# Ledger of designs, part 16: VH-VL binders against Jasmonate-induced protein homolog

Target 1, 185 residues: Jasmonate-induced protein homolog, of Atriplex canescens (Fourwing saltbush) (Calligonum canescens) (p42764)
Amino acid sequence: MASTQAMGMTEQQKKSVDEMVEKATNMGVNVQAQNSAVVSMINQTNVSMTFNENHNWSGSVVGTGYPKSIPTKQSRQFIHQGDAKDGSQGAVVYYGSNANGEPCGWLLAWCAPTNVTPTKPNRVYVDCGAQSKFDTISWDTIKAKLDVGPATTNFTDVDTETTIAAGVTSTGSFASVGAAFGLST
Short names: E, the ipSAE of ESMFold2; O, the ipSAE of ESMFold2 at other seeds; V2, 0.75 times the mean of E and O plus 0.25 times the DockQ between their complexes.

## First folded at step 5 (VH-VL)

Design n2 (framework fv_iluzanebart; at its last look DockQ between E and O 0.62; V2 from the best seeds 0.00; counts 0 for: pae O 11.9 > 2)
Fold by ESMFold2, look of step 6:
Structure n2 (fold): chain C 185 residues (1-185), chain A 122 residues (1-122), chain B 107 residues (1-107)
Amino acid sequence: as target 1 above (185 residues)
Amino acid sequence: EVQLVQSGAEVKKPGESLKISCKGSGYSFTTYWIGWVRQMPGKGLEWMGIIFPGDSDTRYSPSFQGQVTISADKSISTAYLQWSSLKASDTAMYFCARFEGSYPDYGYFDYWGQGTLVTVSS
Amino acid sequence: EIVMTQSPATLSVSPGERATLSCRASQSVSSYLAWFQQKPGQAPRLLIYGASTRATGIPARFSGSGSGTEFTLTISSLQPEDFAVYYCQQYDDWPQTFGQGTKVDIK
């Protein structure tokens, strides 16, 4: 249990996630997104982050695809178009470094059902830590966690001193996902 | 109330160094970005750069990268703008402003200092 | 970087009349647009953020509208104290940028 202690969101994490959700919402309104997840991610670390991989349970990315990099203290966005039955359900992994220059990864997963109901809500799942944690990902395990996950969450890895927070809201036509990839120290 | 108080007007010669200041009060200085905006005589506003005093993360507009230094001393709630060698073309009004937003690509200036006039002439 | 273009450069309007100021972005900035007022010899003052939300203490005669690339600031009943230069500023992407300003002359 070398890497996990759950912590509640700090005031700064809440503000950052809310700002990313708002940025996703405004992008989705501008392009008139429907049945999709519009995702906005902020890099709160001191180095540029690079795209590692994605996973799709339903739907697919559209437009210019996943951002290849996220510069330090900047945000990047993408749109993930849902399918008719199961909406948009996917994940992304970005790599960067912690304060000590050690390679680390940040994982964001989301579930944006075609029709949001109390029993089929929008959900997020997050993880972060040493880059090697993401060498072998069990996507079935992540989906199981996502399927019971909340609309807002965070995680802090004590070994690498990395943290991640995310939230998702519905705007009626699409889901807005905001995430903050950061350091706990 | 939120206040940003800048240092007084400066009259300098080309080649001289200069450091002007902006002291913030009435809010948590280390949790907001603070930035600098140039206004040349009779001209519009130009974004120069921004600093987060909590960790000293500093970002410059490309036009100002390498031309000035932005810094902060969080122990006295003060941000600085400095030149190592002034040029006559640096003659302008310089405003500091508090940035309402968590990060450089999302936010706007909500409170402004009174401005510091810098005049560079021989 | 995103270029913000304001028009007209100068606008002369009689007191009590409506003034409409335009701001255009070189690419979409969604609704991430702020408006500022600068009176002679003073610092700028925030009027509008989020394209349409008035800042605290700003009179109701100021309103903003638009999204994407086209934005307007409307002053519905111009008062003598509204003589100023008005700037728009996008905050959708780094680096953030200002428009060149519109000077409002009150007749």
Scores: ipSAE 0.006, ipTM 0.554, lowest interface PAE 10.5, mean pLDDT 89
Fold by ESMFold2 at other seeds, look of step 6:
Structure n2 (fold): chain C 185 residues (1-185), chain A 122 residues (1-122), chain B 107 residues (1-107)
Amino acid sequence: as target 1 above (185 residues)
Amino acid sequence: EVQLVQSGAEVKKPGESLKISCKGSGYSFTTYWIGWVRQMPGKGLEWMGIIFPGDSDTRYSPSFQGQVTISADKSISTAYLQWSSLKASDTAMYFCARFEGSYPDYGYFDYWGQGTLVTVSS
Amino acid sequence: EIVMTQSPATLSVSPGERATLSCRASQSVSSYLAWFQQKPGQAPRLLIYGASTRATGIPARFSGSGSGTEFTLTISSLQPEDFAVYYCQQYDDWPQTFGQGTKVDIK
């Protein structure tokens, strides 16, 4: 299956991730991105999301940085410039609320190697749930999961009824990462 | 096949109220934004506003904020455009149209209703 | 909000000739640009999205190009059925906005 029809995603998640990958691709082409991850995220929840935290394993955000908020049903983008050796590898956490008004978090992590090969592919990792889940993050644990992760994935937290889906593809000299932050209901 | 079917033409007097409708079929009505576009006689297209029927989140262009009300009844897959007091300047063709996309800042109008002609005569 | 400006206002073209329509955005919209055709008495019809991708069922003589602030719709061999008004629309930022239209008259 192509990344636009990833296994395990709902029809709406597939569409949303594909649209975010396309938006990231168009941005990366427009700015002539090189050795970077161009990331596009859509907030499909009922409240505005607020930036909480980032983490870098290699590379760093460029331009005006991470979006400070993602309004309801809107998308926001950033570019993460990779280093020469290890490419772009990082994560972001955004906070919002579920349908019951409970505080929740959404985590997106990506690995965009400088040179993509069958044994060193683009990868994503996602997580979501109660905001307290993100009070103390084990970045080593997340990296270990990311390093064996797929190019397309999703996660649903049953307790909060939150969900997240993401995909990554190579577009010439950069990776396009799309993510949908949402509710499972 | 995606279809948007609008209510019929209306002839009104200034000061009267009006509510016109747009019924969607052939797609998941609650997961797409649907919008309204005005075309005054002999003029171009004007974006009026959009609604996400799943939760009724409604966005108006600045030119139309407070001038009309956009609403939806998701139980019957129908969007509405309404005026509490029509003016002669409201004489126009009104189209409903679907966004191709799940979000308000990334999408284009891909399917259009047939239009509803509203004539407001003094 | 992003202002879309189309030129020319009216274009007269003989059948079989090439027509070129321009659309300019007041700020970059990347490739998030759509083109619509509206025939007299009808609703608009989507021709092009993503600046250059033809919608389903649109003849190959229609092509779009451009990125950023400057966009072009080209009709490579005008047919009598192409008499219409053509609109561009940006969908990069809220609110989505249309150009004022270009009328194509067929001689």
Scores: ipSAE 0.006, ipTM 0.503, lowest interface PAE 11.9, mean pLDDT 88
Fold by ESMFold2-Fast, scan of step 5:
Structure n2 (fold): chain C 185 residues (1-185), chain A 122 residues (1-122), chain B 107 residues (1-107)
Amino acid sequence: as target 1 above (185 residues)
Amino acid sequence: EVQLVQSGAEVKKPGESLKISCKGSGYSFTTYWIGWVRQMPGKGLEWMGIIFPGDSDTRYSPSFQGQVTISADKSISTAYLQWSSLKASDTAMYFCARFEGSYPDYGYFDYWGQGTLVTVSS
Amino acid sequence: EIVMTQSPATLSVSPGERATLSCRASQSVSSYLAWFQQKPGQAPRLLIYGASTRATGIPARFSGSGSGTEFTLTISSLQPEDFAVYYCQQYDDWPQTFGQGTKVDIK
């Protein structure tokens, strides 16, 4: 019954999302609460990426939790259970390196409201660049940008030659969030 | 290159507290989970729990939840296993090990410490 | 909790002979299975992960096979230094669980 497709996800990511949803459901997680986000991230860089930080505006991660590493050319997923009022709103930051071996970071923020309307739509905000860019994050600033963000976005940091693309869509059961952490080289 | 060095053997009495350590070197300590495994005398290996030092995310095996505390100090690349009140049944060899995996549910120990023998007797 | 059962409990093999150790999971663990060697007085050592991939530095005489619920560790030409207890571990579900071990004695 549930759809796991998000704009921009690879076929392998869609299968991995399906598998995580099935596992979580079997373990008693209610993914079909209409306020969950299932997030899939693909590492398109040449090295493994490592979890650095998360932030919750509403809701919290459930099930197996945030993947602490994303191996090169692979995808990893997590489930974020939103609260009944405001849904799932959160952010994650992963660290890795660019083609020159310089330390870099990728930030994904999403908003998946419990009741999606034209005035409260699904939104994403992304950023990437030098790791130092994420040493002191103003979460209020990120939230302000997320609150006016589109459902699909991308960004390229020309200085580090890093890229990030993301999208969010409602499946009728949960919000599907897809992100690609990459290099422009 | 990769090494996990554990603190020395301990002989304790029931009711005493204890904190043993596991120091990692030769890799980025904050980028791998560290786990603890118990081996009772003459018995097999038991999964106790793991910690990700980068954010202190800690997961316990249901059998050990509430019995021990796992912690880490990333500034000195050291993980800890602690008891508030030891019992004779805690007598065992305790191993720390580096965990290769993105999730606590999916991964294996690739490098092990030498073990810390804990003996609890009156 | 997934229960891992190893057989036999003890295996006696002459040097140069082939040893075959079995590990059974109470439910499918796909290929998320590791094998460890533990010598007396020592820490465990990773031999195989992903059911069949040898860890770095592990001699070619060690090989793993199987998927789902039935797994095998094979030592093609047992050496005196291979006397040890061997453990399997599943890592498809939390909590991760070990088998009870198979003790390999050299005749």
Scores: ipSAE 0.600, ipTM 0.841, lowest interface PAE 2.1, mean pLDDT 91
ESMFold2 (binder alone), look of step 6: mean pLDDT 91; pTM 0.917

Design n3 (from i14 with heavy chain H99L V100T T102W Y103G G104S S106P M109F V111I; framework fv_iluzanebart)
Fold by ESMFold2-Fast, scan of step 5:
Structure n3 (fold): chain C 185 residues (1-185), chain A 122 residues (1-122), chain B 107 residues (1-107)
Amino acid sequence: as target 1 above (185 residues)
Amino acid sequence: EVQLVQSGAEVKKPGESLKISCKGSGYSFTKYWIGWVRQMPGKGLEWMGIIYPGDSDTRYSPSFQGQVTISADKSISTAYLQWSSLKASDTAMYFCARLTDWGSYPEAFDIWGQGTLVTVSS
Amino acid sequence: EIVMTQSPATLSVSPGERATLSCRASQSVYSNLAWFQQKPGQAPRLLIYGASTRATGIPARFSGSGSGTEFTLTISSLQPEDFAVYYCQQYNDWPYTFGQGTKVDIK
């Protein structure tokens, strides 16, 4: 009855997620088993964003891989296929610039467990700010924060005037993760 | 059906102003970039600029910065390309195109207007 | 800006023959490359995006390949309606740029 898509996704992001799921299924990717996270990221900044790095705690990216670039005001999608034990748990970092042209980064981490329960729910963790914040990432620290994270979250770094919002929802076939990388100006 | 419909052909003299239009229908106009492409007679395609109608964020190709103005009116789902003073070298076919969102490679310009021929002479 | 170079400038082929068109980028565009077909008096038509994915309604005889800086468009058995100019376009970085085009002409 209710929308099973991630909270806050634009209509274009929802369309893009549906198209990616169809293409991946046709390529033999097992999206239907709920072991997959289908992630959609929208760049709401004024410049293109570039993929910097990823981390996998459980599962791995499939299909076309992580988008290498997210142009300004556009969305990009990827599929992260989870393992049978722990599901899909990963993170991505993209670099770009704020309104003043200063180098900035945006980090999205998600947890879509194989068996979603009240004690093991879908989770997201986000962070953004100066690019230097992401020069050396403690993935153990990110994992610890993710492990107590909510299903929807927002963060604003007041120093760089950057913002990030994300949410995750189970659809019965996969976990849908939506994220918006933006500016607070 | 998703469509972009452009205004009709224009015949102008050097120094005149001109504003041509591109009207979107069948989709959420504010959620897609609209681009403008110039094609001079017998020549290839050149990006002039793009606009995001939702907030009027506009990006010009360096060769066209200051030469034209791109704008949009989201209340009537219409994008515009404007010259303050036309030159004979502006004689060309002008296309508008919608940048779509198609999963992993959504930046393809999938829907194009029919083109507006602009002739600047005498 | 990223410069796109297409070769050959003109390709003369007979109906039923294979046509192979090349496109090179001055720096890596990953898979962020599209191919367009343009017939005289018409708007460009999207054929391929993401270097290798056929757009909706595009016949299977059109295929794209490549990544990084070197890309190819192949038409496996040229039909009379395929004689046109073909453009590659990168959308990895702004400004988006087109190649100069390859004209596929009849012998």
Scores: ipSAE 0.000, ipTM 0.462, lowest interface PAE 15.4, mean pLDDT 85

Design n4 (framework fv_iluzanebart)
Fold by ESMFold2-Fast, scan of step 5:
Parts: C-alpha cells; structure tokens; sequence
Structure n4 (fold): chain C 185 residues (1-185), chain A 122 residues (1-122), chain B 107 residues (1-107)
C-alpha cells in the first residue's frame, strides 16, 4: 500500500541522476554535449534485482556500466551515450522475484534520437512477466515494438502480478529515462 | 504495396463462436503491431487491442479483456479476433490496422483492412 | 487511460469554406496524435500523423497543428469529397484511444 506515481522520475531518482551526471562529468564524459540518455531504475519489488543482459541498437553504456544489482526499494542509474546519427537506443533486462517467490524479469527499452522530431520522438517499450519470457529475446522484435512506442508507458502482467512503468523526456542537454520495476497489488 | 485483407461478413446467432481474420502482405508481418477496432452501427471507433505477431505479445483495452481473444499466425501473416460466445451487442464492423511506423525522411501510410461486418441476431 | 475529446460533434460548412476541428487530450500526448477521415461504408483513412505531418497522397488543404493536450485539424477550402467523419487518435500511451468524432456536413 503506497501511492507513488510511477510515470516519470521520483525526487529521489532525480537526485541520483544529478549525482551520476556530476560523477560522469568529473571523469570526462560530456553528457550535455552528446545525445546521451541518463537512465534511472527503481526496484519496487520485495527482493534485490540482478542485471541479466543488455542490447544496443545505437550508442553504448559508459563509465561503470550497467548496475549489477538493484537492492529492494532502491534506485540505480547508468549513462548510455548516443552516437551522432541515431542517438541512444538500448535495452536492459533485470531478473528478480514476484510476491510468491516466482522468478520474474523486467525489460526496459528506450530510444532517445539525436534529433527529436514528431517522426523520430523519444520512445520507450516495457515488458515484464515470468523469467522464462526472457530466456530467448528477439531483439529485432523488441526494436519493432520500441519503434512504434510512446514516450511514457506502463504494463501489468496479470499472471505474475508484476508491473513496469517508464518514461523518456528531453532536458535540452540529454534524455532522462525513468523506470519503475514493481509488483501489482 | 502494404495491404491488410479481412475475412468476409458474418451472420451469427447469440451464443455462437466466431473467428475472423486479417491477412497482411507487402511488409514484414512479424515486425509490426496489428490492432483491432470495433465500430458499432452509427457510432465511433473503439480500440479493442493489439498483438505483435513476432512473439504473440497481446494487449487488450480494459473493456475488451476477457470478452475476445486476439491471436496471430506469423507463418501465414494472419491475425485473428475470436469470440467464444457472441452477444447481440457484438453487432459491429470490425477493422484491423497496422500501427504507425516512425521514419526519418519519409511518409509512411499504415493501412487499415476493409472491415468485417458481424451481425448477431436471433 | 487518456481520454480524447473532439469538438464540435457536428460542423456544417459550405463548399469552399474553412473547417476547423478540435481535439483535446486529458493529459499530454506530446505530438503523438493522428487524424483519420471516414466516409460511410469505408475504412478510416489516415490524414495526419505526428500531429502535423500529412500522410502520402493527402491534399495540401489538410493541415494539422498542436502539441501536448490541444490539437487542430484544418481544411482550408472544403471540397465535396471532404464531407465525412473525422477522428483523432493518440498513440502516446496504452491503451490507444480515439476521440468520438466530428461529422462535417454540407450546409
């Protein structure tokens, strides 16, 4: 029982994004000059989540890479640096468990183009459910879903009682991606 | 040329089952979401749900979840809309459509099927 | 669920006149908005996508504008073939939603 808006970034996630941007800047990554995505993920499940895999359609993760784990009720961030042609387009999959202890997965895909236009907008695609759903991922299929996706979205898998919400917004300097990996009530 | 071709009109009685089809051609069928839209006589358009044929991921509008089944067979580039037990209130024109594709420098026309008229009467 | 509201429900115009149709979203849909034309007995025809981009083959008299929550479809000089029902649709969030339609009738 908690009424927290999952769409967009929480205040805690915004603070964590600011800290990640500052750390990256101090290490020579210019987040403001490149079409990068700063991605913040919050684990709203009852157990720690573990990084399973990623995919890059354009750009690549920088710095310390993808967080290997996201502890329960905590946020983790990463920076995905876009290329000059297509910007930042990627996906991550994290594994965890639902309320019944069943193995589950959460997938976040984002697209933050170098030049955002009505025909090339910021996009997200999300999915969650049984871990077996992600045993073999067709990245071409995920890309096709992402390419027609909205800037904010949510999904609930009724069978596993898992939820995922995500959004992308442009800050003028980079794209901010927020995602909440959770359980339905 | 991208086309969606739907099955022919159906006349059914309440309680009967029905499965109508939408066949895509001229594009990579498994790569795009296919949606189903209901239009009751004299009324507006109402989104029922979508399916991605590549992995059969299906998302229903809340009003239609549990009322109909959406499926697809990518080997024959065909999507389906199915009722286990029809009601008189299911009388409507049903359209399939391919979801809009975003491009960089082009105008993409994403077509609709011609529609399948379903009449349910005793 | 994003609710799309169209106004007016019916618009009566003479051939050659300008028609302006409104569409409002209950929350921001950015520019992820399409306009469709439907004539009796026919499937809907895509006119505009991305709020302002004309689909292939659509005459220049059709234009779309707006972003966020308020959108407009304008027909600069209505032709006899333009009398139809027009629908807006958001594709920003699931579920996808249509407006209830605006019927453009001859006066």
Amino acid sequence: as target 1 above (185 residues)
Amino acid sequence: EVQLVQSGAEVKKPGESLKISCKGSGYSFPSYWIGWVRQMPGKGLEWMGIIHPGDSDTRYSPSFQGQVTISADKSISTAYLQWSSLKASDTAMYFCARQIEYGTDSYWFDPWGQGTLVTVSS
Amino acid sequence: EIVMTQSPATLSVSPGERATLSCRASQSVSSNLAWFQQKPGQAPRLLIYGASNRATGIPARFSGSGSGTEFTLTISSLQPEDFAVYYCQQYYNWPLTFGQGTKVDIK
Scores: ipSAE 0.005, ipTM 0.516, lowest interface PAE 12.2, mean pLDDT 84

Design n5 (from i5 with heavy chain S99H L100Y G101E Y102G D103L F104S W105Y S106D G107T Y108P T110Y; framework fv_iluzanebart)
Fold by ESMFold2-Fast, scan of step 5:
Structure n5 (fold): chain C 185 residues (1-185), chain A 124 residues (1-124), chain B 107 residues (1-107)
Amino acid sequence: as target 1 above (185 residues)
Amino acid sequence: EVQLVQSGAEVKKPGESLKISCKGSGYSFTSHWIGWVRQMPGKGLEWMGIIYPGDSDTRYSPSFQGQVTISADKSISTAYLQWSSLKASDTAMYFCARHYEGLSYDTPYYFDYWGQGTLVTVSS
Amino acid sequence: EIVMTQSPATLSVSPGERATLSCRASQSVSSDLAWFQQKPGQAPRLLIYGASTRATGIPARFSGSGSGTEFTLTISSLQPEDFAVYYCQQYNSWPLTFGQGTKVDIK
């Protein structure tokens, strides 16, 4: 089992990350042999969330791809395999609704470089709010924000009363990324 | 090879308790969900619930929550379906099935291997 | 929960003919749809997963198609051993749900 998990992960998310790594290894996926990000997302909203889009700056999702939905109060995980030069750098956007039934989106971006150093650390960037915020996303803008981002962050959109928290940490040969998609109400 | 072997047919009276079993072999038992599916005589398939034997995480269909208990003993690679008090309406074939593993522990998936079924008959 | 509806309830086909079975979801299940075959007195057998991928050992005459809410299982030239009940299952979200089944019977 992994000893270090991303800060802010629930115990259920930590367990799910460990189980996913074991299952992926049993299926022949080389999580430990390559610089990968194992990403866990928990839906703390009152409705199911649906995958909308992703972006890859480096690396690609492994196997069956991104979870198509995240049921209310449950977590889902995926593995993003880093490339040899720049590691695992990507983003996902999930859609759902706030307490008022208004369409909302949650965006998680992560950077897990091939060689993590003090000058090239693990980073995350998050955003959430009205679904329209994620129409015509400028991925260059997101990348610029990610590149100076911390290893742990949170954001609350007061207008929609949505919140998102995320963190990334290295655990052996891969990075563990945790995110909570939620409501501030 | 992957095999799921279920316990034999049961004939019971209303009010009696019952526990039927499903033994897995040929794969990592603690790394796959085991689901239970009911098929009433002449009817279709109904998912009852599922258990992950590695940590006993159990999920029930809303229709079966509180009606049955699903459990597992990982030391003997066996999953169980239990009734505290049987009713005539519990007369059915009960199948266990292995949930195909995906890259997400918590992602629902399809059943890839099935047990042969256990016929439970409840009559006075 | 996602409700799966299969049609027709019964399909009468002669050997060698094409059989087309439908499965409809009450909301999108993407491609997270499996098809099972069940013969009398037997456990179900996985035929198709991911809406269109044949399981290992399944004959080429079985094919699946569809995405979202509408799915089809086709048996291109029905063999005597294909007379059975067929079920669809969604695995897009919990709880797992099955259609009510389509019985493929001999004409």
Scores: ipSAE 0.013, ipTM 0.486, lowest interface PAE 8.4, mean pLDDT 85

Design n6 (framework fv_iluzanebart)
Fold by ESMFold2-Fast, scan of step 5:
Structure n6 (fold): chain C 185 residues (1-185), chain A 122 residues (1-122), chain B 107 residues (1-107)
Amino acid sequence: as target 1 above (185 residues)
Amino acid sequence: EVQLVQSGAEVKKPGESLKISCKGSGYSFTSYWIGWVRQMPGKGLEWMGIIYPDDSETRYSPSFQGQVTISADKSISTAYLQWSSLKASDTAMYFCARGVYDESTWSYFDYWGQGTLVTVSS
Amino acid sequence: EIVMTQSPATLSVSPGERATLSCRASQSVGSYLAWFQQKPGQAPRLLIYDASTRATGIPARFSGSGSGTEFTLTISSLQPEDFAVYYCQQYNNWPPTFGQGTKVDIK
């Protein structure tokens, strides 16, 4: 992806979203775009990344769930359907390796309100580094940081040479959340 | 009909390498995850890791990351579990099992291999 | 990791009697819970998945119930072939984890 800040839904993402909505409907879930987020992740590392953990503050994943893996240099998506009051607010942690083969993690947290206002803006929070950093996560601490976060952000961990960039953009339907999990080398 | 057939028992010394196999038949091998489970003598079951044979995507339990390598050869419907340097603590029964996608983030395991006993002693 | 705790460690029952086995998760696993039977010298055999769905070929005397953190496996009328170790396994969270097992022994 060119930039997480400029990330809107592509035609390929739209087709993936349509397929995910169909599967959720087959499970009896009525997907409501206005309070849902499409989360797209690209793995810019040299190895496959694996889903480790999620957390929900508002809403839950629907359809086929969280992508179990993100192959190197590829993108994966999921739909997170929020409640009518607070929209979609959640987080995911993926594990992988840095350029030296050391175990590392990437954390993406997002807030995509049903109605974006000055007091309820689109927000993201990101973190990355050694895998051990994510063995015990204080979700209250992450939430506090997310709640004052910007709509676009990036972070580089110098010690592991890992980086992560993310953004959230409102559309006419689903909110678009994008993240790039990568290396600074 | 669905079968997972594992390689025979192994007796090894510490420091030696080992590769054991699990061959699937009676189903589409590339459409299911293959998992590896360790059972220490007289103990319970421990999840080691899984592989999706169609693209060889792997993931490991944190306890086994870096200790073993899981691989697959889809042309012969076979998955592998490998150690570069065995330790006495690797003495165990090793099972392979087929994972079924159930509309969740993870799968349950419906068919199991018969097990491969690995004994590591001096 | 989600810790799965089974109780009792050993359950002594007579043939024809009801056996009730418990499995507790340290965090909610929804209904993503499976039960396995293992006899001495044999591989585990899937009995129940999605907390309450019997696997193909499993006798009706086996039933599963529960959701979230508390799960139960019931064998309504224990047969001689049912004396075995039973394991629960969650598959909601990575990594999937097993309980330590409940051994069902003849009384």
Scores: ipSAE 0.000, ipTM 0.449, lowest interface PAE 15.5, mean pLDDT 85

Design n7 (framework fv_potravitug)
Fold by ESMFold2-Fast, scan of step 5:
Structure n7 (fold): chain C 185 residues (1-185), chain A 121 residues (1-121), chain B 108 residues (1-108)
Amino acid sequence: as target 1 above (185 residues)
Amino acid sequence: QVQLQQWGAGLLKPSETLSLTCAVYGGSFSNYYWTWFRQPPGKGLEWIGEIYHSGSTNYNPSLRGRVSISVDTSKKQFSLKLRSVNAADTAVYYCARGEYWDTPSYGMDVWGQGTLVTVSS
Amino acid sequence: EIVLTQSPGTLSLSPGERATLSCRASQSVRSSYLAWYQQTPGQAPRLLIYGASSRATGIPDRFSGSGSGTDFTLTISRLEPEDFVVYFCQQYGTSPWTFGPGTKVDIK
């Protein structure tokens, strides 16, 4: 069965990250660069989720790109290569449905600086709710929230009964970002 | 619906450079591998190389010294150049979209119409 | 490079019959990253199966794939007239990506 935990990577997600790193390396991507973020997302909803959009403040997605879909109760991964000055800073939005079949969205933003320090730490920002919430996104507003965000966070939208949890940690070779897109039931 | 349209010179002399372009109509250009294949008359397919919208490339080692693939994200186009052609390069050339959203995906789900390239002396 | 062999080279059957096509790899295909394509003469290939067993969008359920490691199979449960064409397997587990030589399904 799928985990009920909202935070942190599952054992299956960790294995999937290892497989993604191997696949990307075989395709010529240097995933071990210190300013890369390896992002793993688990879909804890009852339906498949579809990639809607991304935003890059620093760096860009590499390798096989953003997963176009995340099947129900499964995880998918991508690699985001940072730049030398600011590292990896980006966001993704996935669409799906809540328990009532209403269109919903989940937003994950992360910041993995090139040089992680106490004053420039790893950060995440998350949001979820009705799909219409993400029809027009103010990326400047999201960036402002991300810039003061913690390394681990969660959010629940009461109206749609959707939830999202995320965390980011340094591995010495890359930043590991984990997120769970789910329902509050 | 997404459609690939390709064009370029089909008749070449030995030593010339083959240049083909593939344009993506409808659908997203980002987050896919854009790939070139060729098929000599009556034979199987050969992978030439691929490019991601960021410009990251992978080439078949047998062609690496002669091949380059480039991308123009503003036009949603990608192009193949193959240098120093000879009669063995005579083939139908195809562009294709590499499907990547679910593991273990990476099948080619959309293809261009093909371009017959003849190298003759 | 991983060499793919397909057998038989030609499979002669009648409409309504079951077709079984084999693809064997010279080395284990990583993570079952193997695809099957259909090609009508004069046309581009059409993706049927990816990941050894996942049917591509719009592909009829009479097509199924199975296998792992070095042995893979494409099955067409009940041949339709349009299925009498050439089929290729492809591995994408190890660069360079390679294709089999094809199996031609023809009418007896």
Scores: ipSAE 0.000, ipTM 0.473, lowest interface PAE 12.2, mean pLDDT 84

